# Ledger of designs, part 1: VHH binders against E3 ubiquitin-protein ligase MYLIP-A (mylipa)

No score or structure here was measured in a lab: all are predicted.

Target 1, 279 residues: E3 ubiquitin-protein ligase MYLIP-A (mylipa), of Danio rerio (Zebrafish) (Brachydanio rerio) (q6tem9r1to279)
Amino acid sequence: MLCHVTRPDAVVMEIEVDAKANGEDCLNKVCRKLGIIEVDYFGLQFSGSKGENLWLNLRNRISQQMDNLTPCRLRLRVKFFVEPHLILQEQTRHLFFMHVKEDLHRGHLRMCSEQAQELSALLAQAEFGDYNQNTAKYWYTELCGSEPNQTTINSIIAKHKALEGLSQASVEYQALQLVSSLEHYGVEWHWARDAEAQRLAIGVGPEGIAICRDDFSLVNRISYPIIQIATQSGKSVYLTVTKESSDSVVLLFKLISNRAASGLYRAITETHAFYRCDT
Structure headers, positions and changes below count from the first letter of each chain, unless a header shows other numbers; Kabat numbers aren't used for antibody chains.
F, E and O are the ipSAE of ESMFold2-Fast, ESMFold2 and OpenDDE, as the mean of both directions, binder to target and target to binder. V2 is 0.75 times the mean of E and O plus 0.25 times the DockQ between their complexes.
[cut] marks letters that were taken out.
The coordinates of atoms that the task and the answers printed are left out; those that the model quotes come from them. Centres of patches stay.

## First folded at step 4 (VHH; framework vhh_lunsekimig_d3)

Design p01 (from a29F with T28E E98Y)
Fold by ESMFold2-Fast, scan of step 4:
Structure p01 (fold): chain B 279 residues (1-279), chain A 123 residues (1-123)
Amino acid sequence: as target 1 above (279 residues)
Amino acid sequence: EVQLVESGGGVVQPGGSLRLSCAASGFEVSDNYLYWYRQAAGIERELIASITSGGSTNYVDSVKGRFTISRDNSENTMYLQMNSLRAEDTGLYYCTAYIRTYTFDEGSEYDYWGQGTLVTVSS
């Protein structure tokens, strides 16, 4: 079975696997071809029929999880984010950087203007090298949703000039260091509705879950130690959490499909399991 | 807390009828795939009937035309109507749903299987 696996840098790889291959067989072939030993940080994503972004279950057959046409279309993505100093291979850090860069372009990571300016300079140095007055006007990416004014551009230029001579690997490391300090670093977002049908963005991260309004403004944070039980039933995900004074409360999230609900449930449970086992 | 409680089993003569009930709490039957399984002596649990969230039903050949799966969303209960019962229908009947449960203290999943309800078809 032919799989087209899109990398975080948008390069498509052709991977041949057995017709009965599980997701792990495909991921291992992809990582082997890329020279990646640190397989555990990565996963494969696919699209559901309702536009869901779903993680392939690596222990199950690929053919049983997808509405498969040939070629099978998958995306290699970072599933579990860690600080850059914990990553051993430069190639792994590069793929983390490309994933983060894509998330920034989609507006999935937000930061203050000073951090955005620093990151813009690092991204420009990584992609284009040393500052050059003749070409620089097209280098800087808007990260906060607003076009930079002249003062902001001048600040980015000064920061970019200060990076003169630094290698791509060095500035990608610095960029990951910066973004790893952001509140939503490594957070995977899921759209849901509460019991009153209000639209929510649910962020699943290394430390817990963020409940946000549809503009991503924070409503509540739930750390993993206060979650007792997670349940997925049909289109619903339930979390039983401990209140102050030892009372329990059940939170309900309704999603667009059974697959989306399974996706949120898996994001929560697999993220908890990953960071608990690595600690 | 998610629970499924089976009831309605008993002793019935061949050709008789029984209606099994499965009362759900902690989730809604209307939003779920629901299943009836049967465990006969010396045989692994087998799926005998299912109903989708959209109301489509499916049955194993041995019970097709004799058994009917249904749900009552207002009572949050699933049913299995069993007609023309045969000795081979004897067994412990379990209801279940596509429910996944994870405990954070142990980092493990567990399944909700009730105690079941016993159906004995004999004279």
Scores: ipSAE 0.488, ipTM 0.776, lowest interface PAE 0.8, mean pLDDT 85

Design p02 (from a29F with D31E E98W)
Fold by ESMFold2-Fast, scan of step 4:
Structure p02 (fold): chain B 279 residues (1-279), chain A 123 residues (1-123)
Amino acid sequence: as target 1 above (279 residues)
Amino acid sequence: EVQLVESGGGVVQPGGSLRLSCAASGFTVSENYLYWYRQAAGIERELIASITSGGSTNYVDSVKGRFTISRDNSENTMYLQMNSLRAEDTGLYYCTAWIRTYTFDEGSEYDYWGQGTLVTVSS
């Protein structure tokens, strides 16, 4: 069957796989065509029937996970973020950079105005090279994903001028260093409701889970060492967490669909497995 | 703690009726696909009935028209009404919600199954 795999740079790849292929078969073929050996950082996303953004389970057949296979629409995305010095291939760093560029454009990355301006200048240098006064005024709007005012544009121009002579690979590395310093670097967000039906944003990250209100203000942080068990049943995800009094408490998260709940459960379990210390 | 506890089994004569209950703790039945499985001595568990979160039901052919799966969301309980019971209906009955469990200490995933409730159909 034919899969249309959208890269982080929005280019669509046509990937032919067997009708019984597992998600891993498709991901490996995508990475081979891109020259990527460091497959473990990446995953394939698809859209559920209720608009859910879901990670393909790489161990299971693609045809058993997706409602629409004509065409099979997938997105290649970075699943596990690491600092740029841990990435061995320049091509892998390039795909991380493209993912970061898209996240900034879509407003997914949360950072202060100064960091956003610095990142915008790095993105401009990577895409367009050295600053050119006659054309640069139109570039920053596309990269920021917003309509920045003239003061903000002038600040970005100054930062872009300071990058004169730097190579694409060098500024992509610097952009990843900046992004890796952000509090929510590598955090994946899921919408849920608690036992009282209050809307929550659940952030799944390398060190644990952040429970936030719908404006992303922090309610609680739960580190992986105090979580005993995660359970998924239907639309619900449960976390059994250790209390100081030697008793456990169960936290409930209700999601919009069984697939969304499976997605949160997998985000938690697979992130813990990826970042846990192996002996 | 997430649990499903089966009850209502017993000894009944052919043609009789039984109502099995599956009480849920630590999660809500209204949010889940729920299933009844049956296991006879020396035979693997078989799916006999299911109900979706929306209330749609399905049955294996051998029990269709005789068994009815239902739930009471306010009581957080699922039921299996069994009518016109036959000797071949004898077995341990399990309810499940396809509960996936991951333990952080070991990094391992498990499926949950309860103890079951025994139904014996005999003269």
Scores: ipSAE 0.433, ipTM 0.757, lowest interface PAE 0.9, mean pLDDT 84

Design p03 (from a29F with T28Y E98Q)
Fold by ESMFold2-Fast, scan of step 4:
Parts: structure tokens; C-alpha cells; sequence
Structure p03 (fold): chain B 279 residues (1-279), chain A 123 residues (1-123)
């Protein structure tokens, strides 16, 4: 069967796999084509019938997980984020950078104005090279999504000029260092509702789970060591966590579909397994 | 800690009645698809009754009109009311839910089945 796999840089790859292929077979072909040996950081996403962003189970057949296979539409995405110094291949760092750039445009990363200006200069250097007065204002407007004021533009110009001569790989590394220091680096977001039907954004990250209101303001942070059990049933995900007094409490999250609930459950359990395997 | 504990089985005469209970802990029966399975000697385990999170019920043909699945959300318990029992209803009855469970201490996932409760219909 023909799979259309969209890369983090929006380039679409055509990948032929056997009709009975597992998700892992497709991921390995994609990574081989891209020259990536660090496969474990990546996964394949697809869209559910209710607009869910779902991760393919790599051990199961693709045809048993997706509703439409003509063509099979997948997205290559970074599943597990690490600091840039832990990444061995430049190509792997490049794909991390592209993924982070997309998340930044979606408003998932919050930072102060100084960090935003520094990141804008790094993004401009990575994409367009050394500062050029004839094109720079156009590119800054494109990268920021809206036209910043003149003081902000002047600050970004000064920072971009200071990066003169740095390679794409060098500034992508610096951008990843900057964003890896931010609170929501490597956090995957899921929409859910609590027991009172209040809408929540649930962030699954390397250190634990963030429970936020729908404006991403933090309600509670739950580190993995205080979680005893995660359970998924139907559209619900349950977390049994320890209180300060060593008592346990059960948190309930309701999602839009069984697949969405399975997705949150897998995000939590697979993230815990990935970052705690060295114990 | 996810647990399902069946009770209420016993020996009963043909035409008699029994009510089976399945007490749940670590999750809420109100939010789940719940199932009763039956296993007779030499026969594969079969699904006999189900109830959805919305309360819709389904039964295998052999028990329709005789068995009723229900739940009590306040007691976090599922029930199977069995009427007009027949010799062929003899078996070990299991409750389960459509549940996946992961323990963070062990880093492992498992499905949970109850221990079962034995129903014997004999003259």
C-alpha cells in the first residue's frame, strides 16, 4: 500500500509498504530514506474521524488502525524530546528544529520578549542566512505571524546581525538550546474534560503531566513519581496519584473518543517508559 | 489499584434465580463498557452480556429475556440478574471492563480479569 508521509518540514514522502506492514516497518523505511539511525525519537501520526491527532502503534498493522488507506496519510513527528547535546545526528537535530518551529507557530511555547526576539533572529539565520536589509523586514514579518513594532524589529535586526557567518546547523542547535529551557519543551497537548465537564489542556512531558485551563494557564503539575496507576476505559483516562499524606486520589479525564482517550493513555505510559528506562 | 471481584454464585435448581455482583475499585463503572463472560467445562469463554457507559445493554440469544445486566454507580458495582436458570447456564462467570492499566512502579501494562464466581444448575 502507498503511504504519504509528511515530514516536519512539510515535504511529503511516498513510501510503499506491504499491505500487512506494521507501523514500525513504515517508520523504518522513512528514517532510512532520511538517513536517520536515531529512530526511537520519532513516531508516525494520523488523523482520526473526529479530528484527533493519534500516534500509530508501531507494533500493530497499519491497516488495522486507520480508516482510510487510499492513500494512507501519515505525519513523521518527534515523539520524545531531549536536549540537543544528546542528539548524535545533525539531520535528527534538523527535524527536531522543524517540529519545534511548527509548535512555536501554533502558540504552544511561551517565552519572554527577549527570548522571543533571540529566537526570531536564530530562525531567520537558519532559514535565510546572514542579515540582508533588502529582504529582512519581509522575513521577520513572516516568521512572527504578524508585523512587530519598529523597536522589536530593530532588536531582532541587531541580534540577526550578531549571528553573521553562523551555519544553519549551528543556529538550529542554538535555537534548540533556547527552546529546551522553556517550560513546555517536549510537551504533547491533549484536550479533555474533568468530572465537571470543564475543558482542560493536558500536557504530557518528560517530567510529568501538566493540567491547564483551556488558555494553558497551569492548574496542577503531577510528576511521574507520584503517579501509581494510569487506566484507560472507553473515553476516560484515570490517574491514581499520591497525596502529601500518602493517601491516593483518582483524577478523571474524559476525551472526545475512545481513540483520543487511548492516545492520552499511551502518551502518558510511553513517555514514562521512554524517560525512565535507564533506572 | 484496579480490581474486579465477583460474588453471588452458588448451586441452584433448574428454574431458579441468582444475582451475581462485580465490585469494582480503582475506576468507575459509570464510565465504562462492562461485560459478563461465562466459561463452561470444555467450552471456550463466551461473552453473554454487556452494558455500555450510556446504559445500553446486549445479550447472547440463549439468555435474552432471562438475564439482566445492570450497574449501581453509587456502589461502583455491576450485577447480573439470572432468572429461569437452565443446566446449560452452569459455568464460571467472569466480569470485566474494557480497561487498560499501567503501573508506574513496574513500568508494565496488564489487563484485569476477576477471579470468577461459579454457578451450578443441578437437580
Amino acid sequence: as target 1 above (279 residues)
Amino acid sequence: EVQLVESGGGVVQPGGSLRLSCAASGFYVSDNYLYWYRQAAGIERELIASITSGGSTNYVDSVKGRFTISRDNSENTMYLQMNSLRAEDTGLYYCTAQIRTYTFDEGSEYDYWGQGTLVTVSS
Scores: ipSAE 0.467, ipTM 0.786, lowest interface PAE 0.8, mean pLDDT 85

Design p04 (from a29F with T52Y E98L)
Fold by ESMFold2-Fast, scan of step 4:
Structure p04 (fold): chain B 279 residues (1-279), chain A 123 residues (1-123)
Amino acid sequence: as target 1 above (279 residues)
Amino acid sequence: EVQLVESGGGVVQPGGSLRLSCAASGFTVSDNYLYWYRQAAGIERELIASIYSGGSTNYVDSVKGRFTISRDNSENTMYLQMNSLRAEDTGLYYCTALIRTYTFDEGSEYDYWGQGTLVTVSS
């Protein structure tokens, strides 16, 4: 079976696997071709019939999970984000950087104006090298997703000029350091509804779960230590959470499909397991 | 807390009927894949009936036409109506759902099964 695996930099790889191959067989082959030893940070995504973004279960056969295998379309994505100093390979950091860059273009990371200006300068240095008047102005406009005023542009130019002579690898590292300090670094978002059918955005991150309204305004934060149990049943995900005095409360999230509910459940449980591990 | 409680078992003569109940808590039966399993002495646990989230049902050949699986969403309960019972239907009956459960203190997944309800078909 031929899989078309899209990298975080949008390059498509053709990967041949056995017809009975598990997801991990494909992931390992992708990482081997990319020279990546740090496989555990990565996963493969695919699209469900209802537009869901789903993580391939690496222990199960690919053919049992996907509705369309002709062609088998997968995306190589960072599943578990860590601080850049924990990443051993430059190639791994590069793929983290490309993933983060894509998330910034999609509006998934929020930051203050000063951080946005610093990041804009780092991204410009990574993409275009040393400051150049024509190149820098184009890039700053694209990154900000808005019409930055001249004062903001001048600030970014000053920061970009200060990066003169730094390599792509160096500024990608610095960009990852900056974004790793942001509240939503490594957060994966899922659409759900509560028991009253109110639409919610559920953010699954290294420290816990963020419950937001559909405009991403924060309603509640739930840290992993106060979660007792997570359950997935059909289209529903349940969390049993400890309140401040021995009371427990059950939170219900209803998703668009069984696959979407499984996706949220796996995001929560696999993220907790990954970051709970002392090693 | 996810819980499944079976009831309705008992002793019945061949040709008789029984209705088993499976009361669910911590999840809803309406959105789920629900199953009845049977375990007879010295035999592996066998799937005998299933009902899917959309309401379609499936049965093993030995009970087809005699057993009916159903659910009551308002009572959050699944049922197994057993008619024309035979000695071979004797066993411990378990309900389960396609439920995934993770405990955060151990970082481990667990499956939920009820205690079972005993059905004895004898003269």
Scores: ipSAE 0.427, ipTM 0.769, lowest interface PAE 1.1, mean pLDDT 85

Design p05 (from a29F with S53E E98H)
Fold by ESMFold2-Fast, scan of step 4:
Structure p05 (fold): chain B 279 residues (1-279), chain A 123 residues (1-123)
Amino acid sequence: as target 1 above (279 residues)
Amino acid sequence: EVQLVESGGGVVQPGGSLRLSCAASGFTVSDNYLYWYRQAAGIERELIASITEGGSTNYVDSVKGRFTISRDNSENTMYLQMNSLRAEDTGLYYCTAHIRTYTFDEGSEYDYWGQGTLVTVSS
């Protein structure tokens, strides 16, 4: 069967796999064509019938997981984020950078205005090269979003000018260094409801889970060492966590579908397993 | 702790009936997809019947019209009513909810399976 795999840079690859291929077969073929040996950082995403953004289970057949296979539409995405110095290949760092660039434009990365201005300058240098007075006014409006003010634009210009002569690879590395210091670097977001049907954003990250309101304001942080058990049952995900003096409490998250609940459960368990492994 | 405990198996003659029970603790049956599997000696477990959280049922062709899966939300129990039993229905019957459990201390995931209940159809 023919799979259309969209890269983080929006380029679509055509990948032919056996009708009984598992997700790992497709991912390995994609990475092989891209010259990527660091396959473990990446995964394949697809869309569920209720608009869910789901990770393909790499151990199971593709045909058993997706509703539409004509063609099979997948997205190559970074699944596990690491510090840029741990990434061996420039191509891998480039794909990390493209993923981060998209997250910045979608408002998924929270940072102070100074960090946003610095990142915008790095992004402009990576895409357009050295500062050019005649064209730069159009670049920053595109990258900064809907409310640019003149002070912000002038600050970004100054920062962009300071990057003169730096290569794309160099500024992409610097951008990844900056974003790796942010609270939500490597955090994957899931929509859920609590036991009282209040809407929550659940952030799954390298150090634990963030429970936020629907505006992403923090309610609670739960580090992995205090989580005893995670359970997925239908549309529900349960976490048993340890509190003071050997007490435990069970947290309930209810999601829109069984697939969405499986997605949150897998995000939690696979993220813990990845970052627990000291390799 | 999540538990499913099967009961109701026994020896019955061809054409007879049995009702299997599956008592749940640590979760609610109304929130889950529930399944009955059958296993004969040396053969992989076969899905026999399922019921969704909404109450929709599905059956393997060999038992359709003879077996009925149901649940009692007040008793937190699911059932399999088996009628017109045949020799080929003999086997160990398991209930499951495909509850995925991950333990953070060990970094391991497991599926919960109970002890099962034995059904023997013989004359």
Scores: ipSAE 0.485, ipTM 0.783, lowest interface PAE 0.7, mean pLDDT 85

Design p07 (from a29F with S30D E98F)
Fold by ESMFold2-Fast, scan of step 4:
Structure p07 (fold): chain B 279 residues (1-279), chain A 123 residues (1-123)
Amino acid sequence: as target 1 above (279 residues)
Amino acid sequence: EVQLVESGGGVVQPGGSLRLSCAASGFTVDDNYLYWYRQAAGIERELIASITSGGSTNYVDSVKGRFTISRDNSENTMYLQMNSLRAEDTGLYYCTAFIRTYTFDEGSEYDYWGQGTLVTVSS
C-alpha cells in the first residue's frame, strides 16, 4: 500500500509498505529515508472521521486504524520533545524546529514579548539569512502572523542584525533552546468535557497534565507522581489521582469519539512511559 | 478503580437455566462494549457473547438462541441469561469490557480479569 507522509516542513514523501504493515514499519521506513536514527522522538498522525488529530498506534496494522487507505495520508510529527542538547542529529533538530514553527503559527506556545521578538529574529535568520533593510519588514510580518507596530519591528531588526553570520543550523538550535524553556514546550492539547459537560482543554506534557477552561485559563495541574491509574472506556478517560490528604479521586474526561478518548489515553500513558525511562 | 464482579453461577441439571450478573464499578456499562468469556477445563478461554454500546448483540454459534446478553444502565450491571443448559456449558464465566488500564507505578497496561463465576451442568 502507498502512504503519503507529510513532513513537518510540508514536503510529502511516498512510502510503500506491505498491506499488513504495522505503524512501526512505516515510521522506520520514513526515518530511514530521512537518515534519522533517533526514531523514538517521532510518530505518525492521521485525521479521524470527526476531524480528530490522532496518533497512529505503531504496534497495530495501519489498515485496522484508518478509514481511507487510497492513499494512506499520514503526517510525520515530533511526539516526544527533549532538550536540544540531547538531540544528536542536525536533521532531527531541523524537524523539531519545523514542528515548533508550525505550533507558533497556531498560537500553541505562550511567551513574553521579549522572547517573541528574539524568536522572530531567529526565525528570520533561519529562513532568510542576514538582515537586509530592503526586504526585512516583509519577513517579520509574514513570520509573526500579525501586523506588529514599528517599535516591535525595530526591536526585532536589532536582534536580527545581532545574528549576522550565523548559519541556519546554529539559529535553529538557538530557537529550540529558547522554546524549550517555555512552560508549554512539548505539551499536546486535547479537547474534552468534564462530568458537568463543561468544555476543557487538556494539556499533556513531560511532567503531567494541565486542565484548562476553553479559554486556556488554568483550572488544575496534575503531576504524574499523583496519578495512580489511567483508564479509557468508550468515549471516556478516567484518572485516579491522590489528593494531598491521601484521598483518591476519579476525574472524568469525555471526548468527542472513542478514537479521541483513545488518543488522550495514549498521549498520557505514552508520555509518562517515555520520560519515566530517564536514568 | 475499575472492577467487574461476576456472580450467579451454580450447579444445574441439563435443560436448566441460570442468570449471571456482572457488576461494574469505576466506569459505566452504557458506553461500553461488554463481553462474556468462558473457560472450560483443558480449553482456552473463549468469547461467547458480546454487546455493543448501541445494544447490538453477538453470540458464538454453540450458544446462539439459548443465551442472552443484556445490561441495566441504572444498576451499572450486565447479565447473561442462560437457558437450555448443556454439559458442554460447564466452565468459569468471566465478564470484561474494552477497557484500557495503565498503572503509573509500574508504567504498564494491564487487563482486568475477575475471579469468574463457576457454572456446572451435571449428569
Scores: ipSAE 0.454, ipTM 0.771, lowest interface PAE 0.9, mean pLDDT 85

Design p08 (from a29F with S53Y E98S)
Fold by ESMFold2-Fast, scan of step 4:
Structure p08 (fold): chain B 279 residues (1-279), chain A 123 residues (1-123)
Amino acid sequence: as target 1 above (279 residues)
Amino acid sequence: EVQLVESGGGVVQPGGSLRLSCAASGFTVSDNYLYWYRQAAGIERELIASITYGGSTNYVDSVKGRFTISRDNSENTMYLQMNSLRAEDTGLYYCTASIRTYTFDEGSEYDYWGQGTLVTVSS
């Protein structure tokens, strides 16, 4: 069967796999064509019938997970985010950078004005190269969803000029260093409701889980060490967490579908397993 | 705390009927896929009946038309109605649900099973 795999840079790859292939077969073929050895950071996403963003289970057959296979539409995405110095291949780092760039356009990363201006300069240097007076005004206008004021543009220009002569690889590394310092770097977002049916955004990251209102304002943060148990039951995900008094409390998250709940459960458990380090 | 408790098994003659119950706590049966498994002596545990969260049912051919899986959302209980019982239906009956649990201390996942209820069909 033919799979259309969209890269983080929006380029679509055509990948042919056996009709009984599992997700891992497809991912390995994609990474091989891209020259990526560091396969473990990546996964394949697809869309559920209710608009869910779902991770393909790499051990199971593709045909048993997706409703539409003509063609099979998948997205290559970074599943596990690490600090830039841990990434060995420039190609891997480039795909991390493209993923982060997409997340910025979706509003998934929050930062102060100074960091936003510095990042804008790094993005411009990576995409367009050295500052050019005749074209830079248009570059900065295109990088913002809202129109930046003149003071902001002047600040970005100064920062972009300071990057003169730096290579794409160098500025992508610096951009990843900047975003890796942000609170929500590597956080995957899931929509859910609590026990009172209030809508929540649940962020699953390397260090734990963020519980936010639907405007992404923080309600609570739960680090992995205080989580005892995670349970998925139909459309629900339960977390049993420890409190200061050694008492346990159970948190309930209700999702739109069984697939969405499985997705949140897998995001939590697989992220914890990935970042565990035993010697 | 997630628990599944089976009951309703017993000794019955061929052609008889039994209704098995599976009482659930710590989760909601209406939100889950629910399953009945059977294990006979010297034979691996086999799936005999299932019900989806939407209410669709499936059965293995050997029990189709004789067994009926159902649930009562208000009682948080699932049932297996067994009619026209045969000697081959003898075994331990287990209920389970589509529940996945992960323990962070061990980094491992496990499933929940009840202790089983014995059904003996003999003349």
Scores: ipSAE 0.431, ipTM 0.748, lowest interface PAE 0.9, mean pLDDT 85

Design p09 (from a29F with T28E R100Y)
Fold by ESMFold2-Fast, scan of step 4:
Structure p09 (fold): chain B 279 residues (1-279), chain A 123 residues (1-123)
Amino acid sequence: as target 1 above (279 residues)
Amino acid sequence: EVQLVESGGGVVQPGGSLRLSCAASGFEVSDNYLYWYRQAAGIERELIASITSGGSTNYVDSVKGRFTISRDNSENTMYLQMNSLRAEDTGLYYCTAEIYTYTFDEGSEYDYWGQGTLVTVSS
């Protein structure tokens, strides 16, 4: 079967795999074609029938996970985020950079105005090179998704000028350093409801789980060391956590589908397993 | 605690029928995807039939029209009705559900399977 795999930079790759291929077979072909040896940072995403954003289970057959296979539409995405100094290949860092750039446009990462201006200058240097007075105004408008005021533009110009002579690889590294300092770097968001049917945004990150209201305001933060077990059962995900009183409590998250619940469960367990190996 | 217990296997002649049962505890069959697998000598366990939480069913081609998967939510039990049995249907039949547990202290995941029930089709 033919898979259309969209890269983080929006380029679509055509990948042919056997009709019985596992998700891992497809991911390995994608990474091999891109020259990526650091396969473990990446995964493949697809859209569920209820509009869920789901990770392909790499150990299971693709045809058993997706409803539409003509063509099979997948997205190559960074699944596990690490500090940029831990990434060996410039190409891997480039794909990380493109992924976080897209997440910023989707509003998944928040930062103060100063950090946003610094990032805009780094993005401009990476994409367009050294500051050029004749064209730079248009670059900043495109990168910000809105027309910034003159004070903001002047600040970005000063920061962009300070980057003169730096290569694309160098400023992408600096952009990843900046983004990796943000509170929600490497956090993946899932919609769920609690035991009282209140809508929640669950953020799965390198250090633990953030439980937020639907406006992303923080309700609770749960670090991995206090989680004893996680269980997926149907549309539900259960976390058994240790309280300050040394008693265990069970948290219930109900999701829109079995696939969505599997997605949250695997996000939690695979993220913990990945970062546990780096300690 | 999650448990799955199969029953209903036995020896039948070709063309006969059997009904397998899988009794579940520790979770609700109504909320889960449920599966019957078969393991014959010399081959890996293969998926024979599935039923979604919404009631949609799927079967491998070799059993389509002969086998029917169902569940009884009030009894918390899954069934496999097997009709027009053939010698090739001989094997251990296992039930499982879409339930997974992960332990953070060891970083280990496990799923839940029944013990299996033996079906032998011979004249």
Scores: ipSAE 0.536, ipTM 0.754, lowest interface PAE 0.7, mean pLDDT 85

Design p11 (from a29F with T28Y R100Q)
Fold by ESMFold2-Fast, scan of step 4:
Structure p11 (fold): chain B 279 residues (1-279), chain A 123 residues (1-123)
Amino acid sequence: as target 1 above (279 residues)
Amino acid sequence: EVQLVESGGGVVQPGGSLRLSCAASGFYVSDNYLYWYRQAAGIERELIASITSGGSTNYVDSVKGRFTISRDNSENTMYLQMNSLRAEDTGLYYCTAEIQTYTFDEGSEYDYWGQGTLVTVSS
């Protein structure tokens, strides 16, 4: 069976696996081709029939999880985000950096203007090298998305000039250090509805769960230590949380499909399991 | 707290009837695939009846036409109506739902099976 695996940098890899291969077999083959030993940070994503973005269950056969296998279309993605100093391989850091760049483009990472300017300079140094006055104006416009004013551009130019001589690997490390301090670093977003059918964005991150409105404005934060039980049942995910030392409440999230609900449940439980071992 | 509590078992004569109940708490039966399993002495647990969230039902051949699975969403309870009972229907009856549960204290998944309800068909 032929799998087309898209990397975080948008490069597509052709991976041949046995027809009975499980997800782990494919992930290990992808990482081997990339020279990645730190496999545990990565996973494979695919698209469900309702447009769901789903993580492949690595223990189960690929053919039992996906509707279309000709070709099998997968995305190599960072599943568990860690501080950059914990990442041993430059190639692993590069893939983390490329994933973060996509998140920035999607607007999933919020930061103050000072941090945005610093990050813009680091991104420019990583992509284009040392500052060059003849071309730099086009670089900053593209990296900022919206058109920045001249004062902002001048500030970014000063920061970019200060990075002169730094390597791509060095500035990617610095960029990861900066973004790892941000509120939504390593947060994976899921669309759901509450008991009143209000649309919510549920962010699953290293420290817990963020409950946001559909514009990503924060409603509540639930840290893992106050969650007692997570349950997935049909299209619903239930969280039993401690409200007071002796009291508990049950939160309900309803998703578009059974697979989406299982996906949110797995995101929560696997993220907790991963970071619990680190703690 | 997610719980499934079976009741309604007992001793009946061949040809008799029983209605088993499975009371759910901590989740809604309306959202789920629901199952009745039976375990006879010395035999592995067998799926005998199922109902989907949409209300479609399925039965093992030995109980078709005699057993009826249903749910009452307002009571949050699943039922198994057993008619024309035979000696071979004797066993411990369990209800379950397609539920994934994770406990954060242990970092592990938990299977939900009740204590079961005993049905004995004897003369």
Scores: ipSAE 0.469, ipTM 0.772, lowest interface PAE 0.8, mean pLDDT 85

